# Miniprotein binders against d3e3m2, part 3

Target 1, 234 residues: d3e3m2
Amino acid sequence: MVELRVNAGNVKNPNVHKIGIIALGSHLENHGPALPIDTDAKIASHIAFQASLESGAKFLGVIYPAHELKEINHGIHVSLEDLTDEIVKVLKSAKKFLRISSVIIVNGHGGNLPIVTTLYDIEERTGLLITLNSKIIESEGPHGGSGELSMAKALGIIDESQVENQTNLEEYGEVGLYMFGEARRNDPNIEEGALDVEENGVYVDDVYGQELLKLAINSVLLDVEKQLDSHYGY

## First folded at step 14 (miniprotein)

Design r3
Fold by ESMFold2, look of step 14:
Structure r3 (fold): chain B 234 residues (1-234), chain A 96 residues (1-96)
Amino acid sequence: as target 1 above (234 residues)
Amino acid sequence: SDEELLERAKELVRRAIELAKEARELDREGRYEEALRELEEAFELYLEAIELLLRALRKEPDPERREELRREIEEYMKRAEELREILEELRAEIEK
């Protein structure tokens, strides 16, 4: 057999090959008329892929199902248990075939945040060290708002002809989670976002979108460094 | 308020710069693992500062103020990425 040249290409540290990076988003969720149905999946995939290019860590693709809070009854989502089981299934396959020992999950969908409560179970069932990175969710602002529009502009996935319609909240109440009264009552951050969209509207700013993406990518790269520390016991 | 976000971001960058300077001295002294840890913290502080500035930018209505924030964010991001490259090079050398 031919010896595998595992460090070929732009690999600065051979231990990065023990790390996998995978996206987690949502494929079937409305984001108003200017943004595609799979906005979350595309943004998370871009961040995960770019971080893998920059670090040399292995890109593992994107996880298909997503979760959402009960009070946000929009899109096609699964239970937390079913999402957790799918993550375990995908990561077992990656571990079996790719010689990885740790994974960074790049989350682009707020409804997936509860997976933090099952990370230990995922680690036990896969034998992998798992980091969940939700930086872009923490940074992007309201659902279907200016942050996502601006990132979508940077990625070339925005329909700019529809931006003026994005805040027709009577028709597109998913924007800002405006239509989800129970979610707004339960979470002051959701309420703040809905009011912001209603009162201030939305905008598209390509530089802002680019900088949001860079922040998220660099946050994943920091997680790579922290996982490298764990592999050396630092 | 936006002023509070900007002031906090400046404090974080000041601390990150101090850590980067300490890391360079540690590196010159052969204390590579300590230098690495300080570079990681400095990088993390830069990202935190940039996140605060992006939050301020998101809600800034004045076009001139928005442009000023964009330039500051771009400058801090450039510094953060340069620092990350130094950190990655140092780790690679330690592990050789």
Scores: ipSAE 0.893, ipTM 0.954, lowest interface PAE 0.4, mean pLDDT 92
Fold by OpenDDE base, look of step 15:
Structure r3 (fold): chain B 234 residues (1-234), chain A 96 residues (1-96)
Amino acid sequence: as target 1 above (234 residues)
Amino acid sequence: SDEELLERAKELVRRAIELAKEARELDREGRYEEALRELEEAFELYLEAIELLLRALRKEPDPERREELRREIEEYMKRAEELREILEELRAEIEK
């Protein structure tokens, strides 16, 4: 059997090879005219991949399905159960072939947040230690707003010519989740975001976008360290 | 308010700096696992501070104030990354 050079490359600690990082976003959601329908997936993937590059942890790619509240209909999503099942399937494969012991799920979509309720089930079914990281969701602000636009600029996926149209909320009501009255009534944070977009509009700041991404990447790197602690008793 | 967020961020960073100092002392004493924990906590506090400043930055319309916030974020990010590097190096040494 071939002996793998576990210390080769930028790897400082070979134990990092026991950790996988996988992105979870949404590939099929409207984000206004300035952003692609797979914005969340690409943001999450960038964060996950960069964290894997810097830490040496294994990059596991991106999960394909996403979840969303029924009252928010701006894309194509699956049930929480179906999403959980797909995550389990993918992570079982990763464990089987890559011999990992833990995984960080980098979530870039707010609709996926209910996965926190199924993490224990995922751990039991896969035998992996699972950390859900949603730092970017906590930091970016409203859907299709200045945070996502700025990160999209940093990643080169924005259509800057459409930024002026981003706040045409009659046509693009998904921006700030403005059109979703029930969701706004149920969640004060959503209401705040919708009002912010309506009253203040949106902007693009490349530096701001880069700093958001750096925060998210470093947050994942912290989770890598915490998982190393968990595995080795620190 | 932006001022309140900034003050909270500064307090977090102050605590992080103290933890980093303690971690260095623990390292000198050979208490490496404790040093690691304190470095992780210090790193986390810097990230929390940065998050607060980014929230302030998101809503700040004044270009001069935006630049000030950006500079502060940049500084804290640099310090956070330095702590992470120290943490990684220490971990690598003790796990050999």
Scores: ipSAE 0.917, ipTM 0.964, lowest interface PAE 0.4, mean pLDDT 95

## First folded at step 16 (miniprotein)

Design n4
Fold by OpenDDE base, look of step 18:
Structure n4 (fold): chain B 234 residues (1-234), chain A 99 residues (1-99)
Amino acid sequence: as target 1 above (234 residues)
Amino acid sequence: SDEELKEKIEELLERAKELVRRAIELDREGRYEEAFELYLEAIELLLRALRKLSEAARKEPDPERREELAKEVEELRREIEEYMKRAEELREILEEERA
């Protein structure tokens, strides 16, 4: 068997190779006219990949399915169970072939938040330590709002010509989840976002988008450090 | 309402300020991971405040007030940049300590 150069490159601690980072987003949901339907997946993937570049942890790619509340029907999603099963499948493969001990799931889609309830199941079925990181969702603000628009600008996936139409909530009611009355009633955070978009509109700021991405990346890097501590007693 | 928005911004800024104070203390004590975490939490709040403040600035009908808000936005940007930089430095220290 070949001896791998585990210290080669920007790797400071070879134990970081035991950590995988994988993105979880959504590939198939409307974000208004200015954003692609796979916005969440691309944002999450960028954060996950950049964190892997900076930390030396293994980049594991992106999970394909996503979950969402039934009352939010602006995209195509699967059940929480199906999403969990897919995550388990992918992570088992990663563990098998890459010899990782832990994974950070970088979640860029609010509808995936219920995965927190299945993390223990994922850990048991995979034998991995799992950290769910949803920092970007906590930080970005409303769906299709200024945060996502700004990050999309930073990533080059925005259609800036459509920004003026982004708040046409009669046509693009998914923005701020404005059209989803039941979801808004059930979740004050969703209501706040909807009202924010309605009352304040949206804007695009490249620097703001970059700072959001940096925050999210650094948050993942913190999780890397914590996982190193957990495994190796630092 | 505009007043509610202002209050929310102020709340975010005050909470962030407290986190930063604590982060600085931890940093001085060499508790870098904890300091790093608190800086990130502060930055999160500040970015939220920044978004809200920017939106307020954009919709402000009075040009003088709009300019004042724009200045506040830029000040907040600088603050976020400062804390982000320190957070990144702390992360580097952590990596070095674990090497």
Scores: ipSAE 0.907, ipTM 0.956, lowest interface PAE 0.5, mean pLDDT 94
Fold by ESMFold2, look of step 18:
Structure n4 (fold): chain B 234 residues (1-234), chain A 99 residues (1-99)
Amino acid sequence: as target 1 above (234 residues)
Amino acid sequence: SDEELKEKIEELLERAKELVRRAIELDREGRYEEAFELYLEAIELLLRALRKLSEAARKEPDPERREELAKEVEELRREIEEYMKRAEELREILEEERA
């Protein structure tokens, strides 16, 4: 094997090469007529890729399947067990071929949040340190709402001609998760989001979208710093 | 209602101000990673407040009140940008210290 120049390019600390950053979203979920069905995957991928560029950590791509609660019955999703198994499979491959020791999973889909309960299992089965970063989910507001529209504008994936139809909730009840009565009864945050889109509508603000993306990217960069401190040492 | 929205915005701003105050203290003490984290937490709350305030401004029918709300939105936006800039500077410091 050739001797690798691990400090070539913009890499200040070569241990960052042992960190992988991978996106997790949903590829097959409606977000109203102004947003593509793979909005979550695209947003998470952008955040993961930008964080890898800025930190020097390895970009590992995007995980294909996603999970969703059964009371939110739309889109194409898998069980939590199946998602967990796919994450393990993908990360074992990355570990085998890329000499990584830790991973940051950038989650762009609320339905994936239950994987917090399987992180220990993933770590044990892969031998990797795993950090789950869901900052953008915590920050963006309701499903298909102004936060996602604004980020989509910044990313160039919005259909602005359809924004005025985004809150036609009779047709696009997935926006704000408005149509999912059981989910709304079970989770006050979902109820708040549904009422928010109904009462306040939606808007597009490119600058707001850019700041949301910056927040999420910097949150991942903070996770890189924390992994360098705690796992790799100086 | 409008009162509920105003109360939520005020709560977010107060929580963010406390985080910023603490972040500034950590920054002055040279505890840059901790400061970086608190700035990001504050910025998250401020962005949530910004969205709610922007919604209020868009719904306001009185043009003088709408203009006042728009000024508040712009002031909050500038505050967010300032803290984001400092957070990014702290990240660069942390990166250089590891080199």
Scores: ipSAE 0.875, ipTM 0.945, lowest interface PAE 0.5, mean pLDDT 92

Design n5
Fold by OpenDDE base, fold request of step 23:
Structure n5 (fold): chain B 234 residues (1-234), chain A 96 residues (1-96)
Amino acid sequence: as target 1 above (234 residues)
Amino acid sequence: SDEELLERAKELVRRAIELAKEARELDREGRYEEALRELEEAFELYLEAIELLLRALRKEPDPERREELRREIAEYMKRAEELRAILEALRAEIEK
């Protein structure tokens, strides 16, 4: 068996090779006219990839399906069960070929949050320690709002000419989840976001977007450190 | 309010600074694993502070206030990343 140079490159701790980082987003959701339908997937992938670059952990790519509440139909989604099964499939492959012991799932889509209820099942089926990181969801604000617009600017995927039309909520009701009355009634956070977009509109701030991304990346790096602690008894 | 968020953030950073100081003392005493944990906690507190300031920034309409928040966020982020570097270096030393 070949001896791998586990200390080569910017790897500060060779134990990091036991850790995988994978993105979970959404590839098929409307985000108004200024953002692509795969905004969440690209944001999550950027965070996951950058964290892997900085830590030396293995980048595992991105999960293809996404979940969402049934009453929020701004895209194409699968059941929580199907999403869980796909995650298990991908992570089993990663474990088999890459000899990892733990994974950080970087989630950039609010509709995926219920996956927290299946993490134990994923761990049991894969034999991996799993950490779900949804820091960006906690920080970015409303769907298609200033946070996502600003991050999209930082990533170069925004159509800035359409920002003025982003809050035409009659045509683009998915922005701030404005059009989804039932979801708004059921979740005060969704209601707050919808009202924010309606009353205050949206803006693009490149610096704000960059700092959001940095926060998310550093949050994942903290999870890397915590997983290293778990592996080695700290 | 934005001011309340700022004050909470400052308190978190104050605690983080104290933890980092304690970590240095632990390191000098040869208590490296304990120092490592204190550094992780300090790093986490900085990130929490930054999160609060970013929330304030998102909602702030005044350009001057926005600039102040940006400066504060940038400073905290810099300090957080410096702390992370110390953390990573210490871990590498004790795990080799």
Scores: ipSAE 0.916, ipTM 0.964, lowest interface PAE 0.4, mean pLDDT 95
Fold by OpenDDE base, look of step 16:
Structure n5 (fold): chain B 234 residues (1-234), chain A 96 residues (1-96)
Amino acid sequence: as target 1 above (234 residues)
Amino acid sequence: SDEELLERAKELVRRAIELAKEARELDREGRYEEALRELEEAFELYLEAIELLLRALRKEPDPERREELRREIAEYMKRAEELRAILEALRAEIEK
């Protein structure tokens, strides 16, 4: 059996090789005219990948399906059960081939938040310690809003020529989840976001976008440290 | 309000600085695991502060105020990353 150089590269602690980082977003979701339909997946993947680069933890890629509330129908999503099953499948594969002991799921899509209720199931079925990180969702603001636009600018996936049209909420009602009255009524945070977009519009700030991404990446790196603590009893 | 967020952020950073100082003392005493925990907490507090400032920045229309927030965010981010580096170095040493 080949002896692997676990300290090679910028790896500061070889124990990070026991940790996997995987992105969870949405690949098929409208974000207005200025953002691609896979914005959440791209953002989550960037955060996950950059965190893996900086920590030395294993990058596991991105989960393909995503979940969303039925009353929010601006994309194609699967049930929470189906999403959970796919996560289990992917993580079992990662565990099998990569010999990892824990995983951080970097979530860039609000509709995936209910996965928190299935984390224990995922852990039982995979035998992995699982951490769900949704820091970017907590920080970015409204759907298709200034936060996502700014991050998209930083990542080079924005169509800046369409930013002026982003707040045409009659045509692109998914922005700020404006068109989803039921969802807004059920969640004050969604309502706040919708009102913000409606009243204040949106902007693109490259520096703001970069700092959001840095925050999210550092948040994942903190989770790496916490998982290292868990593995070694600190 | 933005002012409230700023004050909360400052308080978080103040606490983080104190934790970092405590961590150094713990390290000198050979209490490395406790030092690690204090550093992690300090790092987390900086991130929380940054989050608050970014939230304020998102909604700030005044260019001058935006620039002030950007400067503060950049400073806290730098300090957070420095703490992370110390944390990582300490961990690497004790787990060696």
Scores: ipSAE 0.923, ipTM 0.967, lowest interface PAE 0.4, mean pLDDT 95
Fold by OpenDDE base, look of step 20:
Structure n5 (fold): chain B 234 residues (1-234), chain A 96 residues (1-96)
Amino acid sequence: as target 1 above (234 residues)
Amino acid sequence: SDEELLERAKELVRRAIELAKEARELDREGRYEEALRELEEAFELYLEAIELLLRALRKEPDPERREELRREIAEYMKRAEELRAILEALRAEIEK
């Protein structure tokens, strides 16, 4: 049997090979005219991949489906059950072929947050230790707002010529989730975001976007360290 | 308020600095696993502080104040990454 050089490359700790990092976003959501429909997937994938590069953990790619509340219909989504099943399927494959023991799911889409309720089920069905990281969602601000625009600028996926139209909320009501009255009524955070976009508009700041991404990447790296602790009793 | 966020961030960083000092002492005493945990906590506190500053930056309309926040964020990020490097090196030594 071939012996793998587990210390080769920038790997500082060979135990990191037992950890997988996978992105979870949304590929099919409107984010106004300045952002692509797969913004969340691109942001999550960047964070996940960069964290894997820096830590040496295994990059597992990106989950294809996403979940969202029914009352927020600016994209195409699946049920929480279907999303959970797909995650289990993908992670079972990763475990089977890559011999990993734990996974960090990097979530870049607010609609996926209910996955927190199914994490135990995912762990049970896969036999993996699972950490859900939603730091970027906690940090970025409103949907299609200044945070996402700024990160999109940093990643080169923004159409800057459309930024001035981003806050035409009559045409692009998905920005700040402005058009979703029921969702706003049910969640004060959504309401705050909608009002912020309405009252203050949006901007693009490349430095701000870069620092958001760095925060998110470092947050995932912290989760890598915590998983190493869990595996080895620290 | 922005002032509240800034105050909280400063407190987090103060605590992180103290933890980092404790970690160095623990390391000197050969208590490496405890040092490792202190470093992780310090790193986490820096990240929390940065998050608060980024939140303040998002809503700050004054260009001069924005620049000040950017500088502070950059400094804390640098310190956080230095702590991470120390953490990773220490772990690698322990787990040999």
Scores: ipSAE 0.921, ipTM 0.966, lowest interface PAE 0.4, mean pLDDT 95
Fold by OpenDDE base, fold request of step 23:
Structure n5 (fold): chain B 234 residues (1-234), chain A 96 residues (1-96)
Amino acid sequence: as target 1 above (234 residues)
Amino acid sequence: SDEELLERAKELVRRAIELAKEARELDREGRYEEALRELEEAFELYLEAIELLLRALRKEPDPERREELRREIAEYMKRAEELRAILEALRAEIEK
């Protein structure tokens, strides 16, 4: 059996090889005219991949399905159960082939937040320690808003010529989740975001986008450190 | 308010600085695991401070105030990353 060079490369701690980082986003959601339908997946993937590059943890790619509230119909989604099953399937494969002991799920889509309720099930079914990281969702602001636009600018996936049309909420009501009245009524945070977009519009700030991404990446790196603590009993 | 967010951020950073000092003392005493935990907490506090400032920045319409926030965010981010580097180095030493 080949002995792997676990200290090779920019790896400061070989125990990081026990950690996997995987992105969870959405590939099929409208984000207004200035953003691609796979914005969340690309943002999450960037954060996950950059964190893996910096920490030396294993990059596991991106989960394909996404979940969303039935009241928010701006894309194609699956049930929470189906999403959970897919995550379990992917992570079992990763554990089997890559000999990992823990995983950080980097979530870039608000509709996936309910996965927090199934983390224990995922852990039991996979035998992995699971950390869900949704820092970017907590920080970016409204759907299709200034935060996502600014990060999209930083990532080079924005259509800047369409930014002026992003707040045409009659045509692009998914921005700020403006068109989803029931969701807004049920969640004050969604309402706040919708009002913010309606009243203040949106902007693109490259520096703001870069700092958001850095925050998210560093948050994942903190989770790596915490998982290392768990592995060694600190 | 933006002012409240700024003050909260400053308080978090003050706490982080104190934790970092304690961590250095613990390290000198050979209490490396405790030092590691203090560094992690300090790093986390900086990230929380940055998050607050980013929230303020998101809503700030005044270009001059935006620039001030950007500068503060950049400073805290730099300090956070420095703490992370110290944390990583310490971990690497104790886990060899």
Scores: ipSAE 0.916, ipTM 0.964, lowest interface PAE 0.4, mean pLDDT 95
Fold by ESMFold2, look of step 20:
Structure n5 (fold): chain B 234 residues (1-234), chain A 96 residues (1-96)
Amino acid sequence: as target 1 above (234 residues)
Amino acid sequence: SDEELLERAKELVRRAIELAKEARELDREGRYEEALRELEEAFELYLEAIELLLRALRKEPDPERREELRREIAEYMKRAEELRAILEALRAEIEK
């Protein structure tokens, strides 16, 4: 048997080794022609990975399936039940093999937000403390809009040759959720975003994208501190 | 409105500065866990202020006003990250 040197490297807190950070996005959702189909998964993965690097918490990878509301479903998604079951399965495996006691789920996809209603079930079934961090969703603005384009520029995943076509909303109605009339009538934030994209277009600002990513990363780092307080505190 | 977002962000930063000052006083008094909680709240308030400024920046069409917002966001972000470093160092000392 080998003694594990859990404190090796630049480790700031001995309990951080019990915290896992995992990304949750969507791998198969359209974001207009300038953004890849797995934009959400890539953004969430970047945030989760960078937070793990800066905190020393264990990086657990990315969860493959995603959920979306039926009235705005424009990709390949699963039911809330199936997503919840997959999260439980992945986290049981992580708990079994990685000696973790808590997890931060970094959510990069708005359609996943309903998992907030199943977090208690996930905690009961895994025995883990779960924090859901959706800061980037709350901060980035309209779907396929300037925030995601700007983050994509910072990450090097944007197709800049297609940015001028991003607001061809008759062809790419997923941008700003523009063509989803029922969703727009039911949610003033969606309506505001759709109107913003229609009236003001989109832009790419690398510095803006970098600051959005920094905000989200630091928000996850704050969640690490909160878990250290509540689950591992003195 | 953008002006309302900017005023809210300034208020959050003023509160964060007050908490950081209180935390230093608590630390000098040996009340380390209370200092830690105050630093953590100050860090959270900075992030909230930065989020409001990023919402204002997203909607700002004028290049000169965008540059002013970017400078302010960068300054607040630097302060937030410095505060986080202090918080992390204090927590490390407490857990010894």
Scores: ipSAE 0.897, ipTM 0.957, lowest interface PAE 0.4, mean pLDDT 91

